# Designs tried in a protein design chat: VH-VL binders against o27280. Part 305

Target 1, 266 residues: o27280
Amino acid sequence: MDSMNVPEVLEIKRIVEESESVKTFIFSWDFRREVRPGQFVMVWDFRDEKPMSVSLIDPVRSEIGISIRRVGEFTDRVHGLSEGDLLGIRGPYGRGFELMGRDILLVGGGIGMAPLAALADEATARGMRVDALVAARTADELLFLDRLEAAGVNISTCTDDGSCGFKGFAHERLLTLEENHDMAAVCGPEPMMFQVMRILDERDVPAQLSLERYMKCAVGICGQCCLDDTGFRVCAEGPVFWSQELSRVREFGRYRRDPAGRRVPW

## First folded at step 11 (VH-VL)

Design Y64 (framework fv_acasunlimab)
Fold by ESMFold2-Fast, scan of step 11:
Structure Y64 (fold): chain C 266 residues (1-266), chain A 118 residues (1-118), chain B 108 residues (1-108)
Amino acid sequence: as target 1 above (266 residues)
Amino acid sequence: EVQLLEPGGGLVQPGGSLRLSCEASGFTFSRYWMSWVRQAPGKGLEWVSAISTGGKSTFYADSVRGRFTISRDSSKNTLFLQMSSLRAEDTAVYYCAKWYIGRAFDIWGQGTLVTVSS
Amino acid sequence: SYVLTQPPSVSVAPGQTARITCGGNNIGSESVHWYQQKPGQAPVLVVYEDSERPSGLPERFSGSNSGNTATLTISRVEAGDEADYYCQVYDESSDHYVFGGGTKLTVL
């Protein structure tokens, strides 16, 4: 018997509006099933099931939070729910972030800040110095700034249009920030992560990156979301990978796979 | 050829000092955290110390804290362990080890024997 | 600090499957690594991140990790597998690497 493979029907305890397009759904959670930053759960609305990163882990209040961006039919339905409504949750799945050292750089793009927000909470609770580079297309799409500030994180912002902080891309902003960290964690659009990884590699900073590529197997027993050259499966061995593993994967930052396994350019 | 080379051992009396070195080749030494792991005769593996890539962060097992100092010279691809106030229980084979994915060790030196006795 | 518990010895007949356990409080949430050490030699990494195998290692070596127990499994055991085996984790609360006490595998 594997309790993680059976959806538990949970009541939405609280909903936090993160932005016009992003909401965090908070549930009571029994921490006999441990959850680590970087892991994901399958969210079931009784019609479809989708993987969602855990963005809040609070053992003291016995709560987890799941941040969902409205991008399609499933997420539109979930965004229509209210406190007191029910969702099916199963998991957690995947390998979480692994911390080491005294300071960490977080680089997040868009909704990729969701798993990094949970990581920031754990890193600060661990006594690490946390620097976060939060990137988005526009100022109103920057996520979790208040939460990061409340946690004591040193924040830098970057927007494509220049509406908040540095005008430009995350990797361009990173080039203007200090070079010395014991480790880094990165989550966001794959092209952004590829550019950031190259800079961190050159600076001799070990990094972990979280991939939210196409997944066919949600149970985590077998995945068809393989990386080229290595055979790693995101749902089974990811979604978090060390940069050393990803530097040998030709697909990373260049193309992804469709449902038939064919290469699709970014 | 990827390897870590440790020069041969040493005999030191209690209270003495000794510096171990570990020379890396075949990989970019500066990119990896490095550690020292020891093994007393007939006993198990015990982690001793670790150092970050830039050398600014160092970590020690409780048994050696304040007595041992780990350092690195990336220009020479060399890892060091300065041991002071040595005790009989520090007698062991000392291995240098390279960080690997998940915080494992993939490359180990051949080991150097440190004997602390009168 | 974090403690890993291994049986001191395990015996197995050639061609059979050996299972070496590594016990730790909620070890299923940790990444467990396994090392093989033969007399007079440095340890060799045989399994990392619970279940991954380094390049060049035979498929006979596999790993699993759930709840309070991680397991190294060696199928179709050969005489050459006779060695000491150590599990290892990284304790994030202290920035310490932790090794198990080791298990001597004897192939009869």
Scores: ipSAE 0.812, ipTM 0.907, lowest interface PAE 0.8, mean pLDDT 88

Design Y65 (framework fv_acasunlimab)
Fold by ESMFold2-Fast, scan of step 11:
Structure Y65 (fold): chain C 266 residues (1-266), chain A 118 residues (1-118), chain B 108 residues (1-108)
Amino acid sequence: as target 1 above (266 residues)
Amino acid sequence: EVQLLEPGGGLVQPGGSLRLSCEASGFTFSRYWMSWVRQAPGKGLEWVSAISTGGKSTFYADSVRGRFTISRDSSKNTLFLQMSSLRAEDTAVYYCAKWYIGRAFDIWGQGTLVTVSS
Amino acid sequence: SYVLTQPPSVSVAPGQTARITCGGNNIGSESVHWYQQKPGQAPVLVVYEDSERPSGLPERFSGSNSGNTATLTISRVEAGDEADYYCQVYDDYSDHYVFGGGTKLTVL
């Protein structure tokens, strides 16, 4: 039987407070079930189930971590849990990031740094040179800077308010960075990702982008997977897509879906 | 019309040199990693070399490293493979191939035969 | 270096289903691509990223990938499907493209 489709009740081994609104929940994991950066798990609190990206992959300690931002009822309940409490986990699901080349640029906004932190670990372990552009509204919302530094990543920061690093948006900071990366990986708010993708396309840098809203498609829940009549197929697996795939999607960076399935501007 | 055109091959003596070229049309050549893949007579496909979009990063199969040099001129939509110190075992049909999603190859040249023989 | 193992040949009758395997250590963690090559011709991509099909290819071609085995499945086989089939992955650690040895599909 496919063990990835059976929820396993796991004990929260450790909780790391990443910021006022973000926590990383760490679980023991049997790495006979392969986990790659960019993949996600379904987290079940015995009431609701939500997809969450894997932010830590540590085969040496036999641990995985998931980083969760407090934004609603489900995440509020999960944030209220303590070490020793139980959560249901199934997965991993989705296609992970696919690496190539000697140099990689990571561009992350807010909680989007979570899957990119796991990718940074893998890229450095593979011997890649890693540059990370970490973006947030304020300095307090920049995530994983210590972890990235410990991994040997070259870090640039930007904040909307200028409280740390460049004052401005990720795409504005990107215009001041060198253009010589073999590939890039991007994760964050969809409008940010759209702007970053356009710049990387102009610079002929192949990029992968992680889209939270496509996680359901990868587990066979297809209601939110089809964006429009551009020819983007419901069965296409996410959450990680090459920029070549996303450049043909009309909704990317412009619209999202509300609970009724209607298009709403970002 | 999307194409990769390889304008001829050649016969070379062992220890000799030969440069292959591959001309792209119908797509934006500068946006894609490019590779050379070869196939010896009656044998399977063997990847030879790859080059990044900007040409700064190059990669080689162990069997050709130090002897072959991949390069590109994106302003002319052209990929090159400079082969030196050629051996009989380098005899093969050489294909240029364009990167595709997942690091596949979607567009292939028609192939050019390189024969290394005295 | 990473190694992909394919059976050298597979035989199938017209209208039946052909299955061509590609073995590799933890290949389920890789993206597997499949190529069809007919004599005297360049290879043609028939499946990419494990299970995706390029535009214009028949629905008869499909793929799967889990554990240590990826599989190319050709349903309702036609005489025109007779060809050599190659699997391929990209090895992230070496930055090398790796091809399987190839499988000759014979339609008898």
Scores: ipSAE 0.785, ipTM 0.894, lowest interface PAE 1.0, mean pLDDT 88

Design Y66 (framework fv_acasunlimab)
Fold by ESMFold2-Fast, scan of step 11:
Structure Y66 (fold): chain C 266 residues (1-266), chain A 118 residues (1-118), chain B 108 residues (1-108)
Amino acid sequence: as target 1 above (266 residues)
Amino acid sequence: EVQLLEPGGGLVQPGGSLRLSCEASGFTFSRYWMSWVRQAPGKGLEWVSAISTGGKSTFYADSVRGRFTISRDSSKNTLFLQMSSLRAEDTAVYYCAKWYIGRAFDIWGQGTLVTVSS
Amino acid sequence: SYVLTQPPSVSVAPGQTARITCGGNNIGSESVHWYQQKPGQAPVLVVYEDSERPSGLPERFSGSNSGNTATLTISRVEAGDEADYYCQVYDDDSDHYVFGGGTKLTVL
């Protein structure tokens, strides 16, 4: 709708400290403007605007939540805000996750658990059985465990350093888990997502993956979606893609683009 | 040469049974959900049933309510629809169809006519 | 329970633009797919995920989806575009595939 393109100045109703580097900002939301898990909004601090995935969708309380990791100037400024302060929000944008079947595997790495937490809520409300593999570099970076447990999600964890759960990477932990799901959803660092996708493909599990770097493509600002002459162009609106689409993208999991459009290895 | 081939079809009396088959070639059958979609003479498309890649999850339209059973044999690249307690209203061309991105159907069988009459 | 509504028929002159609508409650939050079916033939996917085209399909076919209406647009219509067109979604709540009733496109 046209209303989606105009930022609405919203008051921060509540802030949840998810970790030392991640906060969830909660706003009142008019659900005549629908929001689905996997969609994002543009967050405006009255200086800069950045895309952020929606991590909480609560029509009963008329609230949405946006989880933000502190990684630069913009996010540092936003982390300095308090309840009662204002942010501009516009959207939602992008295509959300598409559910099918009776059970779903979620595989999330770090802040990638944010859109998957919203998906977990919707999947459980839909009556699906939800298994979640939550991965991070350290125990302090595991996100949403209490929220997932409260929703009835079956949780497995892993950390690179072994500080919580399985010691190792998400794909290594996945190999020790049940193989049979009707679908999967994956969000996290691109190298992790690539390895997980390969395992799910071998198991004949259809999967959707959310790619943060393609969020700008959904709002029409993405020259970096252009691939090599020998690669496939991403023709679909992101950030969520089915694995069948990503298996044709030579760039996925192998290299990225810098601001000048040059290839940079992962 | 990607295709779905539906051998058979036939005439059955009301209350009778018939099994449809759909043979896949040119793609990795085991990787995709599969469906049956039917079309009564002069009418529109109606989804009938779907099956997950591993075959553990099956889904049915209310119109076939416990009378039809979908199954698959990935070792033979074959999808089946076992139809029982057939009614005149089940008369239709039955298509098998392969899952595609967004939960669409990209590959369809040629269709097999099932006629239920005395 | 979920219902997709299409007009029974649409007529258009050659070279003009045909628009076929698919109505559904909050259909803009669903992914809509479109099929072309010619007499005696199986359906052919012409648009998926609201606006994506399968390889080999003429660029004259496009789609959009917002609010309560999805639209299949066929520009510079040719006689060979005459067919029945069906929209389709997947109903997440029931795990059912849902088709619209179909629209017959007549090129006059």
Scores: ipSAE 0.796, ipTM 0.901, lowest interface PAE 0.9, mean pLDDT 88

Design Y67 (framework fv_acasunlimab)
Fold by ESMFold2-Fast, scan of step 11:
Structure Y67 (fold): chain C 266 residues (1-266), chain A 118 residues (1-118), chain B 108 residues (1-108)
Amino acid sequence: as target 1 above (266 residues)
Amino acid sequence: EVQLLEPGGGLVQPGGSLRLSCEASGFTFSRYWMSWVRQAPGKGLEWVSAISTGGKSTFYADSVRGRFTISRDSSKNTLFLQMSSLRAEDTAVYYCAKWYIGRAFDIWGQGTLVTVSS
Amino acid sequence: SYVLTQPPSVSVAPGQTARITCGGNNIGSESVHWYQQKPGQAPVLVVYEDSERPSGLPERFSGSNSGNTATLTISRVEAGDEADYYCQVYDDSDDHYVFGGGTKLTVL
C-alpha cells in the first residue's frame, strides 16, 4: 500500500557538479512511486536525515536527481561521497507544482532553482513556453543554466554583484520584464519570494511558491506546523503553496520561527 | 457576498447563436481564471471552456471548439460565452465557475438553462 | 483524454459511512476535487486537493487519493447528504478540466 515512509538504500549512479557548492546526486528510481516537481525526499546518510528537493525526474532513464548545497555538517558529508556509494532515500513527500496554461514564468534564487529545473523539464514536455529568471549573489552561483538551455527555456539572469546579467535582485529584474504569463512558479529565499509574489499578484499572474522550511512538516517532523493567521497545516498542503494562500499569511517573507517557536526576522 | 450571477438563458433554434454572461461580486474577479461548465438534463457535469486572468489564453472542450468563444471584461467583473452554430446536444444548464486552489471550482453561478430546439 | 470512473450509485443507512470512489490511471499523482449537487442546485465544493475541506463544511466529509483510486468518505451519514457527487481533476496535457460521471448517494 503506502511504502513511502520506509527508506530504501540506493546507489549513487552519477554525480553532476552544478557549482563549487552544489552537486546533483542521481539514483535509479521505480516510477511506480510517482514523483512530481516540487516534491522532496528524505536523504539519509546513516547518521542524519534531511529533506532535499527533487531536481531531476526522468522516467525514460528511470532516474531521479537530488541537488544538495554545501551548508553544514550533513551536506559536507554527502558532498564527500562518490559514485557507487549508498544513501537512504524515502518519499516522495509534499505537494508538487500544478501546471496550467500555455506559458509559465520560473523565478529561482540559488538552490531554489533545483525544484524549478525539474518543473522546467515537465513544463517543456507538456508543450508550455518557459521563461526562467535565474538569480544568485554571483555568476558562479547561478544554477542549471546549461540544463535550462538544453530544454529550450528562455533564460534571464541577475546577480546581486552584477557579474552576470542584470545587476540587482530578482524582483528588480522582474520589474523590467513586461510579459504576462498564464502562471508562475517561485523558489528561493523567502524575502525574495515575497517581493516576487507581490509583483505577480499586481500583474494578476497566479503563482505557486515553494517553502523549503516546511518540508519536515510534510513527513511529520515539524518545528512549527502552522502559519500565523490561517490555521491550515503545512503538512497537508506544503511545501508548494499558491500565492492566494500566502498573501494572507503575516509570517511569509517577514519572519520565521526558531526551534523554540519564537519569531525571528529574516 | 461572494457571488456569480447568470442572467437568464433562452430558447434558440439549431444553428443559432446566444451569448451568456456571468457577473462576479464579492471577490477580485481579475485575479482568477474562470470557466464554463454545463450539465445536460439528467446528465453529469461537463467542462466547456476556461480563460486565463488576462484573457490572452482560452481553452475549449473538443465538443465546442470552433463554435464557442469565451471572453472576459475585468473592468465590469463579467465573464462571457458566445455560443454559435448551436446543436441540440448543447441543450444544458450552463454554470460559470471560479478557479480555486488545485484547479478546483469553489464558487459557481446559479446556472442558466439553454435549450436548443425547433 | 483523461477518464474518471465513478460507480453510478451507492446506498447507505443513516449513521453509517458512505465511500464513493473515483478511478483513474495514476490518479494518485493528480489533485482530486469533489462536488456535491442536490436537485435543482449548483454544485458545491466539499473536498479539494485530495483531502482538504473548504471552510464551513462538516468534518464528516473527508477524502483520500492513492494509486488508481481516489475516495470521498462521508461519515455518520444524514438524510441531507443525499445528492449526486462528482470527482474532478485537471489534465495538464491538454489544459482540460475532467469530471467523473457522478455517483448518486441514496440514504436508505
Scores: ipSAE 0.786, ipTM 0.889, lowest interface PAE 0.9, mean pLDDT 88

Design Y68 (framework fv_acasunlimab)
Fold by ESMFold2-Fast, scan of step 11:
Structure Y68 (fold): chain C 266 residues (1-266), chain A 118 residues (1-118), chain B 108 residues (1-108)
Amino acid sequence: as target 1 above (266 residues)
Amino acid sequence: EVQLLEPGGGLVQPGGSLRLSCEASGFTFSRYWMSWVRQAPGKGLEWVSAISTGGKSTFYADSVRGRFTISRDSSKNTLFLQMSSLRAEDTAVYYCAKWYIGRAFDIWGQGTLVTVSS
Amino acid sequence: SYVLTQPPSVSVAPGQTARITCGGNNIGSESVHWYQQKPGQAPVLVVYEDSERPSGLPERFSGSNSGNTATLTISRVEAGDEADYYCQVYDDSSEHYVFGGGTKLTVL
């Protein structure tokens, strides 16, 4: 039996308020079901089910954490829950990040720092040198800075409005940072990731990018698995893709799909 | 056409040195991690060494650490393996191999025979 | 160091299904890759990331990976499939690429 496809009803053990709009929900987890940074779970509130990236992986405490941004009806209901309340969890699903080399760069935008925080924990535990560029629209939307500092990560910040760190976009800040990395991992808004990927490609830095819109592929919904218009259908689990895979996708960073499946500019 | 070409190997005496080269064509060599994998006559595959895209980070199997040096010249699309203090047990066909997703190897050289014998 | 264990040989009749195993401690948490090597030739990647197939390779080749065992499955075996097969992972703790000892597939 595939135990990852059977929902398990779990008690919310602890809730961490990350910001006004983001909370991390922590659950006890049986690590016979392995979880890797970059993977996601399906969260079920007994009415609706949504994919959420795993942001904390702690085998010592036997815990996982799921960070959720309040953006709609489902997430608003989940944000209304308290410690002791129940949620259905199934998974994990998807391709996780792979660590390569000795020096790595993490570039996260907004809630995209959630899966990268889990990756940072693993990388630092392995003795890797970790540089993180944490980007957001405003200072109060920068996430996980204390957790990254505690892990020994070298942190750079930028905000669109200049309220913390460099004033500007992630890719503009990246141009001012050291180029000495064996690998990069990127997660955030697709336009940000596209610009960051182009810079990393020019620097010959292999990059892994996590794309939220491809999470459904890992659970058997294949509508978004076609990555370009060449007639070659790539049915990858996602959400993590190598830059080599995405550099051939005309839609990446330019277009998204509306609910009817139509191509719409970002 | 995507390929890795290895010039002919050689016969070298124990304690000697030899430099292997591997020339890439048909892909952007500078964007990929590269490795050397060897195979002793009648035996299985054994990974030898790997190098990052920029050449800063290098990795070695325990059996060759301190004796072999991997390097690359991306302007010439060439991977090198400098072998020193050679031993009889280093006798093998040496393959260069290109990184692929999941740390697989999708493109392999034709192999270069290195014989260490008096 | 991390060790991958393969049976030294597997025999199968034409048209049958061959299964080649690769044993490793908690190998289900690793990405397993498989190579085919014919006499006098370089290895050829036939399965990567447990179950993915490179373009141009027959759909008869498939893979799985769970617990302590990864498996390469070759359905409807043909005489031309006779070769040595190697599994491979990357061991993060040692920073080593690790190959199995190889399995010789004999057809008939």
Scores: ipSAE 0.557, ipTM 0.809, lowest interface PAE 2.3, mean pLDDT 87

Design Y69 (framework fv_acasunlimab)
Fold by ESMFold2-Fast, scan of step 11:
Order: structure tokens, then sequence, then C-alpha cells
Structure Y69 (fold): chain C 266 residues (1-266), chain A 118 residues (1-118), chain B 108 residues (1-108)
């Protein structure tokens, strides 16, 4: 725990361009610090620090990967780095996904496929049957399809514009997939996750959902990162939650809060 | 009002059979995986079997595989454990238990004593 | 299969802190749950997911989990805390729920 609170300066070993807006940065990792799918690390560029989900966990090569979408000044700077450059990494933080049963459905939207790609690797290594529903706005924003296929995952896609697979939203595509699963894991935009959770609840499929937007607080730094109705502290108790916990939270999937604490619809 | 009730247990001869039942009330039974956990006299807890929400997937401890069958009837909010080819080492208090977050058990039945002896 | 190791007994005086350990290979990467069992009664969940408390349980019960050891901590121990305590994890590789051997807490 002490070691996780001090950034380790690591060299970027390899960079994989996943799309025009997403890169995976790969680092050598000492697996005496255990890392599970669904956990995140704090990435420090020596100016700012931001939470990023771990998207690759490879103990055979002694590597971890961190997938970063370009969305602002910090991520623009990090995207400008090259192999051999340095970043500070501390963690991992948060509770990882918890596997159960013989089969699992993964439902990912956009960059939300990053932690689910790591989970797919673990689930397939454990002998589970994995079905993945990969959703994005357009075909060129679908992430990790080659990696999922190489792992033996059964893939379904959907895009808002119909440029690849089903034309429509993840929950609309899910309604056409009638296969029941022992459990599910979901990561993506909160409105998508809410709609998907409702369908899985109706099908009596226990699900875990990762709340990416709440990873701003590192463990031990902010005790005020709570969900409105239940008082869950995402940085301490999440970012991964079971659907039973989230179905009772008034704000989940319905609104978010701006920097002033004001309710903002999705 | 949330409860798991286990009516009956019994004394059975080695090689015999017995069916345990567990009736749920106060929660939506169909939404949860269910398990059976046993405890031999003076010993610790041992997980026996689990069943998925729809009953499609069943899981067994190595010691009971092929001899015990877990099943559920969601219309009656009831979990079953059909035990066959019983052995003296199956003597235990049997608890039904409801799945909880993290794959824990939050609600337990009161326990049913099963004694296997000649 | 996965093995959880607990000390068979722990003794504490009233008002002191009891610590019950649960050893397992790389257990800090697992979610550990704790149960209290009094004689003739069913187990009661007292801590889940390493450190979470079910509604209605006293704040005196807490948990931690790192490396190869998970710990249940009971502060300001009362006579009514005398019981057997079991740790539990789920073994992903076998789809098995695994319990520790149990620890008898004696309050002197």
Amino acid sequence: as target 1 above (266 residues)
Amino acid sequence: EVQLLEPGGGLVQPGGSLRLSCEASGFTFSRYWMSWVRQAPGKGLEWVSAISTGGKSTFYADSVRGRFTISRDSSKNTLFLQMSSLRAEDTAVYYCAKWYIGRAFDIWGQGTLVTVSS
Amino acid sequence: SYVLTQPPSVSVAPGQTARITCGGNNIGSESVHWYQQKPGQAPVLVVYEDSERPSGLPERFSGSNSGNTATLTISRVEAGDEADYYCQVYDDSSDHWVFGGGTKLTVL
C-alpha cells in the first residue's frame, strides 16, 4: 500500500495506436504489485496526474498496458510522447472485476472496452466462454476487435451510424441477443450502462459496471467522491460496482454533476 | 422478513438418499445465485454446491460431484439439494445461503441436520 | 484448489482489540468475506469485500487485505463477540467458494 502511493518513473516500452484518438502505452511491470482487470493507475506526466484504466495485463512478458483517449491538454501531451520517454505511474487502485460462472457477457462502449479487454484475457485464460458486445459511434472507433478475436472471444458490434455491425445503440443490439449468461461486465458511457443494466436485471443476469467518470480521486485522497443516494465512495469502493448497488442509486444513468455540484442530464 | 427456511433433515443409512429444501421469502429469489454450505459436527464450513439464477449452470465441490444435485423452482421460491449415495462423512448441518456482493453470502438458512449412520 | 489458513484460536480481554488473520497465496488480489458463528446458530456476514460492513453491524468490525494476509479486526471487544470466525473467498479457477478453517475467539 505504501508503494502504491509513490509514483514510479517508468519508460514507455511500446506504443500501440488503437485508433486515431486512442493509444495503448506499454510498460515493464513488476508483478509483485498485483494488477487485476478493472483497476486503474494514476498517470503522471510531471505536471498533471490523471486516472487511467489498465487495458493489458501480461505477466508472461512482464508488461502492463494503459489505454488513453485524447480528450484534453493532459492526454494531448501524453499522446505526443514516444517510446523511451518517461511517465510516472502509481497504483493500482480500486476493486477489479470479479469473475463467476462458466460464461460472461462483456458490453463495452468506446474507451470502456479498455478495462474489458484485460478482463476478456483473464476470463478466457480461466476457461470461460466470453461474448463481447462492442459499441462505438463509428466503425473506426471500435476498439480491441483484433485482440478480442485472437483471445477466442465471440464478438458482436454495433455503431450509432451503422458503419459496422448493428445500426443503433448497445442496449438495442443486446435486445436482439437472447443468449443468457452466468454474469456480465459493462463499461462505457453511463446512459448506455444504465440501459444495459436494466435489460440484464430483467434477464436475472448479475452484472458488474465500471464507473469511469468517478476515477478522479485516488484511494485515500478524496473521501467526498460519493454517489447521491447510498454514499458509496467510488475511489475507495469502486470503480467497479455490482448492479445491485447501482440500481438503488438515483443519479446512475440519469444525471451527472458539474464542477459546481449542479445536476446535468446526460 | 428476509428469510431462508429449511424444513426437515433426518437420519439416513449409508447409501441412502435425502432431499433438502429451502424456501425463500422477503426478496426476489429468481435474481440470486444460491448455494448449499455444510458443517460437520465440531468442524468448519464447507461449500457444497451452487446454482445460477436461471438454473442453467450448477457447480459442485469435488467431494459430492456425481452424488448430489442442486436445483431451484423460482415459481415457489425454493432451492433443493437431492443427495444420493450418502456416506458417513456427509453427516453435517446443511445451510442454504443467498449470494451477495463479491460472491459472499448475506442470508443463511437456520441449518438442517443430516445424519448418515447405520 | 485454493487454501485459506486461520489460527485455530485467539484470546483477548474485554475492551481490547482482536485480530484474526486469514492467509492465502496472493489473497490481497481476492475479495475476502468474514462470517461470525455463535454456537447452535447459522453464520452471520460481518465484513464483505475486504473492508465493507453490512447494514446494522457495529463499527467495531473492520477488515483489511494485502499481500498474503487478510485481517478481521474487532475493536473494543465485548463478551457477545465470542464466536467462531470464518474467512471466505471465491476461487475463479475452479468456480468454488473456499472457507478458512475457522478461528475461535475467546473473550476472557
Scores: ipSAE 0.735, ipTM 0.867, lowest interface PAE 1.2, mean pLDDT 88

Design Y7 (framework fv_acasunlimab)
Fold by ESMFold2-Fast, scan of step 11:
Structure Y7 (fold): chain C 266 residues (1-266), chain A 118 residues (1-118), chain B 108 residues (1-108)
Amino acid sequence: as target 1 above (266 residues)
Amino acid sequence: EVQLLEPGGGLVQPGGSLRLSCEASGFTFSRYWMSWVRQAPGKGLEWVSIISTGGKSTFYADSVRGRFTISRDSSKNTLFLQMSSLRAEDTAVYYCAKWYIGRAFDIWGQGTLVTVSS
Amino acid sequence: SYVLTQPPSVSVAPGQTARITCGGNNIGSESVHWYQQKPGQAPVLVVYEDSERPSGLPERFSGSNSGNTATLTISRVEAGDEADYYCQVYDDSSDHYVFGGGTKLTVL
C-alpha cells in the first residue's frame, strides 16, 4: 500500500457528537490514497501527533471520518476544535481487516466500535450478512447503533449496568449467541478482546482483533510498539492481528507495556 | 507430525465422477478453512474450492462451479472433493491445503493425480 | 477476475540476489503470499502477508508489496533455491484465491 509520510492539513468539514466523550471528525479525502477499515492515520494538532483509527470511509461523498475519545491532553484539545478548524492528517497506516466468507460477527467495546463501523459498511456493501455485538458501560456510551442499523446490520447490545440489552460483559453476551460465523472482527479493551477470542477459538471461528496499543512511530520506522514473546510490532505488522497470532502472545489480555517497556497489569 | 494425506487418485472417463479425500493429522482440523488447489501437467497452480470450518459456506472457481462439491467431516479429520461431469481439462494433480493467516495456505498435501481420458 | 503477472523465468548466479515480481492492479492494498515448488513436490509457503516468514525458513527470503508490484527477494542464492515461485492473493470482489502464473528461478 502506497502512503505518504507528509501530513496534509485538512479542514474539519463536519463534527458528529457520538456520545458525551466521543466525536467523529469528518474530512474531505482524495481516494487516490486508498483507505481500508482497520487502518489508522496520524492526527496532528500542530503540537502533538497521535494515531487514530478511521471510522468512516465514504468514497461517494469523498469523505473519511476519525472518531476520537476524550482521554487526555491531546484528545481534550482536539475535542475543543470546531467545524472549519484545521488538523494535520497523514497515512493511512497499518494492516486493515481482511474479509472472507458470507457472514461476519463484529464485537466492539467502547471506542473499539469505531474501526468496526467502517468494516460493517464494507462488509454490507460486499453483500455479507453482518451481526454486531456492541458493548459499553452504559446505554449512553453505545456507539454507532444508528449507522449500523442504516447499513442493515443485525445488532445485539450489552451494557455493564444493564441499561440497554443484555446486562453484563461482551463475552457473557456472546456465550448466549449460538450462531456460527465464517469470520469475526473484534476491537475494544484488551481484557474484553481476550475473553471474546477464547470463545471464538472454541467455536472454530477465525477472528481478527485490532490491538491499538500505544504507538510512538510511523509504520515500519521503529520497533517501540512491540508485542512480547513473538516480537510483533503493532505499528508495522498491526494493528489488526489474527487470533491464531495472538493466542501465542503471553502478554495479550494479561499485562501491557509502558513507554519504557516495563510490564503493567491491566 | 503435521500432515495432509491424499490417498488415491485415478483415471476417469470424460463425463465420469471421482471423489478425492484428504486426511489431516497433527493439528486441530476443525479450526481451519480447507481448500483444494490443482496443477495441470506442466502448468501453474489453480485454486479450485474452499470450505468454512463448520462446512456451511463453500466457494468454487468458475471453471468447476456446479460440477465439483467440497465437503468435510471434522469428526474424521477428512476433507472431500466430489468431482462430476469430468473433462479432459480437469486433468491435474490435486492438492488439499490448510488455510493460514492472511488467507494463505501453509500446509499442503502431497497431491493426487487425476487423469481424465478415454 | 483479478490477474497476477509474474515473469516466466529469472536467472541468477550463486551468492547473488534474486528478485521475483508479482504485478497486479493496486496489489499494494492486498496481502501477498509466496510459494516455492520444487520438481515433484507440493508447494511450500515461504512468505505470507507481504513480508512475514514462516518459522524455519532462512532470513534470505524476504518480501515487499507497494503500489502495483509485490516482490520476493532471495539474497545469497543457493543451488537449493532453484524452483518455481508463485505469488497469491485473495480477490475480494469474487471471493476467489488467485495465483500468479509462476516464475522459474534458475541458479546458474
Scores: ipSAE 0.636, ipTM 0.835, lowest interface PAE 1.9, mean pLDDT 87

